# VH-VL binders against o60147: the designs that were tried, part 12

Target 1, 175 residues: o60147
Amino acid sequence: MLEKNKYLYIFRHIQTNQVLLSQGNVLKKTALFQLPYPLQKPVAPNGMRPAKLRKDHWVPLLKVEFPNESMFQSVFMQLLNYRKYRSVQPLTSDLLKLPIPVRRRKIMRQEVPNTIADLADILNKEKFPENSVRLQLSDKSDSEYADWPPSVQIDSEEIKLSRGFREKTTVDEAR
Key: E = the ipSAE of ESMFold2; O = the ipSAE of OpenDDE; V2 = 0.75 times the mean of E and O plus 0.25 times the DockQ between their complexes.

## First folded at step 13 (VH-VL; framework fv_lerdelimumab)

Design u4 (at its last look DockQ between E and O 0.71; V2 from the best seeds 0.61)
Fold by ESMFold2, look of step 13:
Order: C-alpha cells, then structure tokens, then sequence
Structure u4 (fold): chain C 175 residues (1-175), chain A 118 residues (1-118), chain B 109 residues (1-109)
C-alpha cells in the first residue's frame, strides 16, 4: 500500500476571523457548511453562514503536512468535531452580559486561537513520530496559542501568498 | 425548580411525521444547549440531537440525520423535534435534556412515547 | 473506537462495594458522566466531570478515571441502587458528538 503526503489547509476570514478547514489548497463552497446555521434575523455581519463563498475574503492561516492519509483523516475529523463541541457549550456570564452583536464578534474572534489550540491538543494526544508533521503559519506568532508536541516541526518560513495557498503558475507571455 | 415537559408522542404509521415539543421552565432557557435522547423499549439510551443556545448550530446522530430536525423557540422556552419519514426503529421514549459543560445532561423530562407501527 | 463499552450486568452484595466501568478512546481527554435509571423512570445524573455529585445524590456514589476508562463506584450498596447505569461522553473520533454506553444492569443481592 502506497502512502503519500497529505495537507490540511486552514483559512481565516479577513474581517470576522472565522475559520474554515479544507482538504484542498482552494476553498470549495461546501466548506461554508462548517459555519453556524443561518439565522432568520442576524444582528451582525458574518455572524452566520454567508450565502456564497467570497474567496477574496478568506486568507491562509496555516497548513499542516501529514505523512499519510490515515493521520490526516484522523486529525481533520477530530478538529471538525472539536469545533462542533465548542459550538454547543454554555456561554460564560461575561459573554451573556454583552449585547448580541458584540457577543457574536467576541466569539468569532476566538476561532483562530481556539482552532490552533484544538489542533495542538489533538496532535499532543496522538503518538505521531518525532518531526513527522510539518506546520507552516502565515503569522509565526500564532504558534504561541499552544504548546506543540515533538511530532510537530514548525516551518521557519511564513506563508507569503495572498488569497490562497497555491503558487501561481508561470503566466503565458502576453501577446 | 427546573422542569422539562415533553409532549406530542403517539402512535403513527411508518413514513408519517410527528412533532415533539418540550416546555422548559425554572432556568434561563437561551443560555443552554438542548438535547433529545431516546430509548427504545427494553433498550439503552441513544443520543439523537443537539441545538445550541441560540439555535445557530444543530447536530444529529447518524440514525436520524436527514429525517429529524431539532429547533427551538427561545421566546416560548420550547424545544422541538420534527420527525419525518418515521420507521419502526424510531419507536422509543423521547427525552428532552438540558445540556451543561463537558457534555453532561443535568436535567431530563419524563419522556413522551412514540410508537411507529403498521 | 467511537463506542463506550460497559459490561451488560454486574452484581453486588448488600453493603458491599461495586465498580461499574466504561471504556472509550475519547475518555483519554474527556470526562464521562453517569446516569441512573430505574424501571419506568427517566434517567438521573449521578456523577459528572471526574467526581462531581449533583445535589441529592448520596455520597456513596463516586467517580474516577484512568487512561481510557471511567468508573462509577457505589460504596455500601443499598437495595434502591438496583438500576441501569449509563455512561456518556463527548466523542471526538466519530460522526456523533455524544455517545452513551450500552448500560449496566446492577443487581443488589
């Protein structure tokens, strides 16, 4: 059986800091199903699932390279489940004191640090080989949201691409 | 005192629909996730569905996904379960349960019986 | 494994100590909660978190966990403790967010 490297791609929204997980380096519209069910009367922009995917609104947060499909699928599924778990927890009294639009903005702003912490928690409980998982961030200071296990090697280079993870191909010369 | 009172159970034929209600009192309803849990006669407990405090997130057990819809009306302190395309294996007592941190259910209703038979 | 595994039945002599176990991979990270159910009644929470008892639950009920196993212990079992006991946990590995064990029928001899 042949194993090949698999990548987890994570995007954040440029304004709300909501997070989307992707198996591919370009977001598919179906990724929006990771976001809360639409409310009839939303009180804040992007406090709910957008009607369409605006790729210019989602930028790279991080990517993770796994040595095989099995590791990738385990971590990806668990990360989605951690997000679902967080979405059904009781609110703190401090959040409940806030007006609904402010409360929603504070909850959305926590998605980046929460996703990074959850990823690290999953990787810490799994017994992956040392340095077998490569992590690359758009902002290396984001690694400080969590403590990383020996299995994770944090890439010294930040992601430099705007609007996505894919390098542009060589353009045909304009004629 | 926390109270959860289920209603809307009954006998229905396979393929038909029922809507269960759960009236909540004695706590701030829109602070908490709410759950449905069922128990077939002589069988164990099966988690069915959860809805977040504001209704924006809903999740289902695989056995009911696509057929059941959980909802809530926070202005009426009421939880709902819309059950479509009912099957004989959906026959159970359906409990309304209040969710707390760490995935436990601190208060339960007395349940309402749903019987799906030909 | 996404299942919570319980023995289907256990027995204890009146006044003796019994331990009911629950195993699952998610219990390495997350606490089990425990529910008592008597015939014809709704389940009642008896232990949550590692070892928290709700108000009204006798102090003979306690909880513990180690590795992937959670345990409910009844010290000095009484006749009214005869019931079904279910563990429940959040499940990070499967398609379900919450899973119950299959239940353990406790018989007090």
Amino acid sequence: as target 1 above (175 residues)
Amino acid sequence: EVQLVESGGGVVQPGRSLRLSCAASGFTFDYYAMHWVRQAPGKGLEWVAVISYDGSNKYYADSVKGRFTISRDNSKNTLYLQMDSLRAEDTAVYYCAKGEHSGYFDYWGQGTLVTVSS
Amino acid sequence: SSELTQDPAVSVALGQTVRITCQGDSLRSFSASWYQQKPGQAPVLVIYGKNNRPSGIPDRFSGSSSGNTASLTITGAQAEDEADYYCNSWDSYGNHLYVFGGGTKLTVL
Scores: ipSAE 0.571, ipTM 0.788, lowest interface PAE 1.6, mean pLDDT 85
Fold by OpenDDE, look of step 13:
Structure u4 (fold): chain C 175 residues (1-175), chain A 118 residues (1-118), chain B 109 residues (1-109)
Amino acid sequence: as target 1 above (175 residues)
Amino acid sequence: EVQLVESGGGVVQPGRSLRLSCAASGFTFDYYAMHWVRQAPGKGLEWVAVISYDGSNKYYADSVKGRFTISRDNSKNTLYLQMDSLRAEDTAVYYCAKGEHSGYFDYWGQGTLVTVSS
Amino acid sequence: SSELTQDPAVSVALGQTVRITCQGDSLRSFSASWYQQKPGQAPVLVIYGKNNRPSGIPDRFSGSSSGNTASLTITGAQAEDEADYYCNSWDSYGNHLYVFGGGTKLTVL
């Protein structure tokens, strides 16, 4: 059985800049489990896990193409663990000095660059074959958040933005 | 001086529940993630659960998922572990541990013994 | 099964150097921490990060890492160093967010 290419989609919230990882081009409600528990009944703009997924609040940040399932799963799981790791670290003194709402906003603003940096770090450590991973960003300037290894080929074309999903491909439909 | 003091351990029958507490002092409690780590008699250390500084994130070992609940009251500088549906294999000394940057545990309590037996 | 592996037991002569090694894929991504546990006592952090010692830990304790391994070295072992030593790290693959090694019993001869 021939291995098919796998795609990782990373979405950002249009208001809070929170980040969700997706194994498909359409966000599933289970993706919300990636967000922290709400301390009260908040909506996404409050920087916590909403009760319902509003797909229209999320836009694709980047698309990563892997040549096989093994590489995809490895990177996907590591990204989740990096996020979990960060979520249980103590806050810096500077952040702790800020009012809670301001603090939360600042932390959320860091999710996009942190996720990109995490991805680059993971890929650097994996040492995949040269040009074996294809990266397409919604904003090519986001690639500047990290140094990419030779295994990563950055697409010169930016991804077309679509809230909550990307256009379906034959590969995505097979999932 | 940092101090962590566990309490609530004891002997219980399988299927029963038990709640552990950890009283913290000597540091700013709500700045740090807190952990539970257990050690079965004569065995090694096993991580059980972690809770973030504000309680917004909780993670568990697979062995206790769905049965144990970690929580904290920052106003009381106290960490909790609600243990439901206890099993014999849950028998262990339970330690509370203070989390620190880069995910290590810089301070540990003395532990409290939980014995699950029929 | 543990994602971090340690030798179950090692011995060292008094005043000599001993290295305890921890191996696992997670160590490629995350730093290890080391804990000393004496009989009937709680674990004590002895090394974290690249080579950091908490206050009160003797300078004969040091840490190192290479590839998928991390090591605790005791240079000039003392009698009081006889204990169990555990390594700990994050799991990069999500099965066990925090992972301890199986522990190494150090005997000082």
Scores: ipSAE 0.581, ipTM 0.855, lowest interface PAE 1.1, mean pLDDT 90
ESMFold2 (binder alone), look of step 13: mean pLDDT 92; pTM 0.943

Design u5 (at its last look DockQ between E and O 0.67; V2 from the best seeds 0.51)
Fold by ESMFold2, look of step 13:
Structure u5 (fold): chain C 175 residues (1-175), chain A 118 residues (1-118), chain B 109 residues (1-109)
Amino acid sequence: as target 1 above (175 residues)
Amino acid sequence: EVQLVESGGGVVQPGRSLRLSCAASGFTFSYYAMHWVRQAPGKGLEWVAVISYDGSNKYYADSVKGRFTISRDNSKNTLYLQMDSLRAEDTAVYYCAKGEHSGYFDYWGQGTLVTVSS
Amino acid sequence: SSELTQDPAVSVALGQTVRITCQGDSLRSFSASWYQQKPGQAPVLVIYGKNNRPSGIPDRFSGSSSGNTASLTITGAQAEDEADYYCNSWDSWGNHLYVFGGGTKLTVL
């Protein structure tokens, strides 16, 4: 059916390195529900769920093309559930040793490698056909956070940001 | 000694509300996720809800979504369950449970009985 | 959504070995935990992770797993082991984050 329904899009926050999952190539405000509820404490305030979506703060991390809608839905739901699981784990002894602001920043910075590792774990447990799933990254070195199954073809080209708009004639070009 | 003590159970009519409390002691409450687990009379265990260590993430079983609200007050070492729009099928003993890594529950309270009947 | 399946009842002769099983798709990814519950009492954790036993749990209790199945083994069953036993795990595919098995009533003869 729709090409958008076959793609998983993953975004990274430019400042906090937090991750958002999306089925569309542009984020919707409802994606913000993936972020923690706001706390009254001022520590790391840009890591909490903001009132409004700042699309200029979220850049592509990776996208995954699936051969059909049912594969996409299965992986998308599982990946969301892995993130919920991580969000309710107790503090580890390593994190406990850190001052609270440093601890929160370290937790947020683990979201990129953790999400990539979780995606690979899900794909390794699925029995998809060889090369049926195309992975494209903004930074190809990020593929090194995980071991990928034979079903995954990693695109040699990195994601390039693009926007469509009509070219307008300038005075210099019209001459 | 880790101790979890539930309170606030009782008999209520359908459609009414009830708030459960769980007083925690013997561990650093603010480091751990906390859970509610319930057991209907003569039935098995059913997970109800979880709240992260700082309260910033909350999740619920489908059977209670939109009706129950889990919360915590780390300054009082207390876990809460606000139960609205109660139904007969919510009749159960409600346990407070301390979460550890990978989702197992190493300590449980003795439970508080909630009975929803006319 | 994935459920955890347990046999509803199992019997064992005093001093014999019994195995209680728990099956579900989530067990391929996550370890089971096991809880003992005696009538009128709260559940007590007896096994977590692969085969970790909390302090105070007798060494006759052990756990194992393979594929989508987790097992609780009681070697040399005693009268006080008569109880309901529940497995639990994280549910990565379901509507719930955590799921319990239906429970197994162990009778020691």
Scores: ipSAE 0.605, ipTM 0.802, lowest interface PAE 1.5, mean pLDDT 85
Fold by OpenDDE, look of step 13:
Structure u5 (fold): chain C 175 residues (1-175), chain A 118 residues (1-118), chain B 109 residues (1-109)
Amino acid sequence: as target 1 above (175 residues)
Amino acid sequence: EVQLVESGGGVVQPGRSLRLSCAASGFTFSYYAMHWVRQAPGKGLEWVAVISYDGSNKYYADSVKGRFTISRDNSKNTLYLQMDSLRAEDTAVYYCAKGEHSGYFDYWGQGTLVTVSS
Amino acid sequence: SSELTQDPAVSVALGQTVRITCQGDSLRSFSASWYQQKPGQAPVLVIYGKNNRPSGIPDRFSGSSSGNTASLTITGAQAEDEADYYCNSWDSWGNHLYVFGGGTKLTVL
């Protein structure tokens, strides 16, 4: 069985900059489990887990293409763990001095650069073959958040922004 | 001085429930993630659960997922572990531990013994 | 799932140096912490991060790391150092999150 290329999509919330990982080009409601539990009954703009997924509130941040399932799964799981790790660490004194709403906003603003940095770090440590991983960004400037290893080929073209999903490909439809 | 004091341990039958508490003092409780770690008699340490500083994130070991619930009351400086559907293999000394930067545990309680036996 | 492995037992002569090693894939990404446990007592943090000692821990304790390994070294072992030692790290693969090694029983001869 010839292994097919796998795609990781990373989405950001258009207002809060929260980040969701997706194994497909369309966000599923189960992706919301990546967000922290709500302390109240908030909507997405309040920076917590919403009750329902509003696909139109999320835009693709980047697309990562892997040559096989093993590499995809490895990176995907590690990214989730990096995020979990960060979520249970103590906050810095500077953050703790801020009012709760301000603090939350500041933390959320860091999710995009943190996720990109995490991805780069994971890929650096994995030492995949040269140019074996293809990265396409919605904003080319986001690539500057991290140093990328030789295994990563950055696409010169930016991904087209589409809220909640990317255009389906034959690979994505097979999932 | 940082102090963590566990309570609530005892002998219970399989299938029963038990609630553990951990009273914290000597530090700003609401600033830190808190953990439960257990140790079966004569065995090694096993991480059980973690709760973030504000309770917004909770994670569990697979061995207790769906049965145990970690919670906290920051106004009381207290950590809790609700243990439901207890099994014999849950028999252990349960420690509460204070989380710190880089994911280590800098302070531990003395532990409380939970014995599940028919 | 990621596991941390330790030798179950090691011995050291009084005043000599001993190294306890922990091995696992998670150590490639995350630093290890080390805990000392004496019989009937709770674990005590002795080393965290690169080579950090909490207050009250003797300077004969040190930490190091290389590749997928982390090590606790006791330079000039004392009788009171006889204990179980556990390494801990974050599980980068998501099954256990916080992972302990199996523990190493150190005997001081």
Scores: ipSAE 0.310, ipTM 0.779, lowest interface PAE 1.8, mean pLDDT 89
ESMFold2 (binder alone), look of step 13: mean pLDDT 91; pTM 0.941

## First folded at step 14 (VH-VL; framework fv_lerdelimumab)

Design v0 (at its last look DockQ between E and O 0.64; V2 from the best seeds 0.49)
Fold by OpenDDE, look of step 14:
Structure v0 (fold): chain C 175 residues (1-175), chain A 118 residues (1-118), chain B 109 residues (1-109)
Amino acid sequence: as target 1 above (175 residues)
Amino acid sequence: EVQLVESGGGVVQPGRSLRLSCAASGFTFDYYAMHWVRQAPGKGLEWVAVISYDGSNKYYADSVKGRFTISRDNSKNTLYLQMDSLRAEDTAVYYCAKGEYSAYFDVWGQGTLVTVSS
Amino acid sequence: SSELTQDPAVSVALGQTVRITCQGDSLRSFSASWYQQKPGQAPVLVIYGKNNRPSGIPDRFSGSSSGNTASLTITGAQAEDEADYYCNSWDSYGDHLYVFGGGTKLTVL
């Protein structure tokens, strides 16, 4: 029995470049739980969790299509772990040279390339079948952040950006 | 020399609280994530909790989540573990460990024994 | 929750080679680290990543991985290598974030 395709959407914050993972093309408020600092300032620029989801502050970074639930879940969970892992890593020498506020901002800015790199790393290790995973990026240049395994087919077309949504032409239902 | 020294262990009754400390020296404490790992008598190692370099992120094992609180005072180079609602199964030697990249621990303390017994 | 499994005990003759293996789904995606623990002592990192040895660890210790397994190999086992060995990695599904194997008691004969 052929399972239904699953989609992973990764969104970035337009100001902070924080990253949210989504199982759908529309961000849900529960996605905010992915962000740290729940008890601190509700302002995203400082790497904090906003009190409310502002969908218009988030743009799609990439879309990943998986042929089945198992593959999706595996990659999704691993991505979360990578993010958690990075959140507790020791500081690099470059970061240590920066004042704390600047450092924190820089760390947040790195979430996009890190997430892309993480995804590639995960997929490389999973050794999925050739061309079994389809990747569409909002910016093709972002694909340069990592080497992609044969399992990944990069779409020649970029995502038509829509804040909070996958595409501007489609009004997605919040389900 | 890099060193971690745990303290605060002892014998407590179930339901009670205990606070462990870990004094760090020989490295820049506020640059690194710190961990607690425990080992029940005659058993294996169990990861307990981690805290980021600045204390902004914390994660716990399911077995202690909601009961234990990891914290740190970077001004004192000290890591803490507040253990509430202690259970018999929490009996263990508790190690503090220095975090490194690739999810490994390169420095360990000698541990402090926590015994939860009625 | 991801688990790492190890044989509870292995033995090796003095000067011989022994491999301690760790198995788990997380190892398909993440590298393992290995820790040596002697009785009454704290664990000591002996191998991390693909095959990295911390300073002070003898070169007879090496690491490898294949599929869902990671292995610690001691080439030319010495008496002092008798200890418990634990593997560690990420929890693939984030339930525990970090996970240890059950440990392997190595006896040097």
Scores: ipSAE 0.230, ipTM 0.740, lowest interface PAE 1.7, mean pLDDT 87
Fold by ESMFold2, look of step 14:
Structure v0 (fold): chain C 175 residues (1-175), chain A 118 residues (1-118), chain B 109 residues (1-109)
Amino acid sequence: as target 1 above (175 residues)
Amino acid sequence: EVQLVESGGGVVQPGRSLRLSCAASGFTFDYYAMHWVRQAPGKGLEWVAVISYDGSNKYYADSVKGRFTISRDNSKNTLYLQMDSLRAEDTAVYYCAKGEYSAYFDVWGQGTLVTVSS
Amino acid sequence: SSELTQDPAVSVALGQTVRITCQGDSLRSFSASWYQQKPGQAPVLVIYGKNNRPSGIPDRFSGSSSGNTASLTITGAQAEDEADYYCNSWDSYGDHLYVFGGGTKLTVL
């Protein structure tokens, strides 16, 4: 079959630090289904699934280039399933001691390190060729959340775009 | 002391609905994800659905997706399974199960039988 | 491939050692749990994680794992160990999160 997409794009919410996974450099509305389903009440400002995707609230976290689409699809699905796994674990005693708003913020703040650790765990368990997976981060220090296998090459250049993964034309920078 | 008690099973015709309940006691219900697991007569175990501790995440086996709805009422320590558009292949004993850390089921109910037949 | 594969039946002589296996790709990432079911009864957790035994389960039951395979071992099998045994794991590759193996009927001769 003809190869089509071998790139994983990961976004972070600017306030909650929640994470969305995407196979495109622009988030689709269906990405919101990765967030917790809102309870019977209106969508809470503390990270429940909103009715509408606000693209200006999501910024690049990292981008991964895989050797081919098959490897991308496998890692993408596994990463989504790791997140679902985490979502159905029991509360720990540390979390139970916290007021509910503080608990929710702490859980959301763990999504960035957890996603990076899960990605690395998946890549460490796969048999990819050395240096065959290129990882680019918006903040290189985020690579410190995990130990990376020899298959991963961490790009020395950070993602420098403040919104989305597409470079924008500016008039002032052209001068 | 820790108990899960299912109810609501019975005989129904295809295309009809049933609602199962699971009453929990002897543990802090709000801490745990809860599951439904079924077993057709003479067959193996099949996982059906899970709901997170606060109900904000729900997932289903492909065989029931779109027809079954899992829910919980933490004020009543009760788990529910709403089963719509029932089919003959849904005939099974339905177990309520408590989810522990790392995806195992440490406590099971005795089950309730659902028979879908003309 | 997210399925869990078990042999449908195994036999063991009374007092001997038996191993029941479970294979699946998800076992590389998520540990198996093991359930015993006797006729007309609900399943009972026997082993979880790599080799953890719940309170009340005899120490003749143990677990192990390597690669995509998990095993349940019964050392010194007793007549009351005759049952169906199921492995279960998280499904790494699909939207149905938990998968049971097809079950293994253990006969104690």
Scores: ipSAE 0.656, ipTM 0.839, lowest interface PAE 1.2, mean pLDDT 86
ESMFold2 (binder alone), look of step 14: mean pLDDT 90; pTM 0.931

Design v1 (at its last look DockQ between E and O 0.67; V2 from the best seeds 0.52)
Fold by OpenDDE, look of step 14:
Structure v1 (fold): chain C 175 residues (1-175), chain A 118 residues (1-118), chain B 109 residues (1-109)
Amino acid sequence: as target 1 above (175 residues)
Amino acid sequence: EVQLVESGGGVVQPGRSLRLSCAASGFTFDYYAMHWVRQAPGKGLEWVAVISYDGSNKYYADSVKGRFTISRDNSKNTLYLQMDSLRAEDTAVYYCAKGEYSSYFDVWGQGTLVTVSS
Amino acid sequence: SSELTQDPAVSVALGQTVRITCQGDSLRSFSASWYQQKPGQAPVLVIYGKNNRPSGIPDRFSGSSSGNTASLTITGAQAEDEADYYCNSWDSYGDHLYVFGGGTKLTVL
């Protein structure tokens, strides 16, 4: 039986560049659980979890379409693990040269390219069938952060998702 | 010389709490993630918890989640493991380990024994 | 959660080559690290990444991977190599960020 297509949406915060993974085209409050608790300030700029989800602060980074649940789940979980893994990595020499506030900001800024790279790495290793995964980016230039395997078909068109929300379709425009 | 020294182990009754410490020396402590790994007598290694260099991120094994708390004091070059609601199955030698890239542990302490028994 | 499996025990004759294998789905994507543990001692990192040896580790230790497996190979086993060997990886699906294999007891004959 043909399974339904599954979609992975990745959002970035417009200020902090933090990344959230979403199983839907609209961010849910539970997505914030992907972010660490604030140590002192409940402010996202320090790589912390906001108290509330402001959907308008999150912009779509990319959309990934999988042909089945298994593939989706595998990639989704691995992405989360990659993020966790990075969060506990030793500091690089370059980062160590920076003051702590600057360092933290830089780390946060790296989440977008890292996530893209992670996705590519995961997909490269999974060896999925050719053109079995469809990738649509909000910015095509972001695809340059990684080499993509033959399993990935990159859409020629950029995603047209609103901040924190689903793609505007013709139907939506008619409403 | 890079060194990790665990302390705080002992014999405790089930339900009690114990706090382990790990003193680090010979490296820049606040640059590295630190881990706790335990080994039950005659058993294999089990990863317990990790804390990022600045303590901002913590992750636990399911077996200890909700009961154990990993923390660190970078001013003292010390790693901690607060163990609450201890169980018999928590009996183990507890090692602190220094984290490195690609998820390996390049430095280990000699461990401290925690025995949970009635 | 992802698990890593190892044979509980293997033996090798002195001067011979032995391979200890770790198997798990996570190994399809990620490299394993290997740790040697002698009785009453703390584990020691012997191999990490594809085939990286920390300083002080003899060159007779090497690492490899294939499919869902990672292997530690000792080429020319010495008596002092008798120990427990554990593989480790970080790719656990949500439950455990890091996972060890069950360990392999290596006996040098």
Scores: ipSAE 0.328, ipTM 0.767, lowest interface PAE 1.4, mean pLDDT 87
Fold by ESMFold2, look of step 14:
Structure v1 (fold): chain C 175 residues (1-175), chain A 118 residues (1-118), chain B 109 residues (1-109)
Amino acid sequence: as target 1 above (175 residues)
Amino acid sequence: EVQLVESGGGVVQPGRSLRLSCAASGFTFDYYAMHWVRQAPGKGLEWVAVISYDGSNKYYADSVKGRFTISRDNSKNTLYLQMDSLRAEDTAVYYCAKGEYSSYFDVWGQGTLVTVSS
Amino acid sequence: SSELTQDPAVSVALGQTVRITCQGDSLRSFSASWYQQKPGQAPVLVIYGKNNRPSGIPDRFSGSSSGNTASLTITGAQAEDEADYYCNSWDSYGDHLYVFGGGTKLTVL
């Protein structure tokens, strides 16, 4: 039986620049479990897990098309584990010198370049066939965070959907 | 001198709970991730759990998920492990360990023995 | 795929060189660290990264890595080097974030 292509979808938060990984083109509420646990008292620090998913706050960063489910699952699980690894590293001397709000924002803003670098690191170590993995970005300059293996074909077209990865309505097409 | 001292071990029946503590001294506790690692008698080392420097991220070995809770009180330089629904296979010496950059444990406590038997 | 494999035992004559190996797929992405454990004692870090020694560890201990394999080498083995040795790394593939090898008992003859 033919293997169905499988997609990895990655979203970025419009305010905090945090990253969420998704198996589907629309974020599920369970994606919020990827964010840090809530603090006991509400202090609006960057990186808090919000009580609900605001889909209008999360925009496409990139998507990756894999030739089959097995390749997708391997990369998706590794990417989640790389994020966990980064979340438990000690404070560096540069970070400890910063006021706490600034420190949190700096850590969160590194999520985009870190996620892209981790994705590329995983793909460079896998033995996927040449041009078997298609990468599409919302901003093609983001590909510069990493060196990509021959298995990756970077799509010439940027992601142009206004809300997510789904096609716009007919009304939007008419405008 | 950098030190980690575990306490709270003992003999308990299956299904009961136990809380372990780890007192830290000689370093800035809230800069580092902290870990629990256990060793069953005559067996190898098994990682149990980690908590990030500010407590915002916690992760567990599959064997203890849903039963154990790692926590920290940075004002007291203390790491905790709440162990619920204990089983015979949880019998081990429990070590706390300080996590350094790139995932190695540079400082270990002396361990505290937990024995789960009926 | 998530496991780190070590030989359960090795022997070395006093003053000779021994290598203890550790294999696992995660070692392609994450460096191994090495711990020495003597009976009744807590583990002690002896090598981290590919070849970094903590303060207080004799220079007869060294590390190396290639592909999915890491090695701990002891040159000029001493009687006090008799111990269990564990490798450890981040597990990029499984549910266990940190994995230890099964340990290698080193006997100094």
Scores: ipSAE 0.616, ipTM 0.832, lowest interface PAE 1.3, mean pLDDT 85
ESMFold2 (binder alone), look of step 14: mean pLDDT 90; pTM 0.928

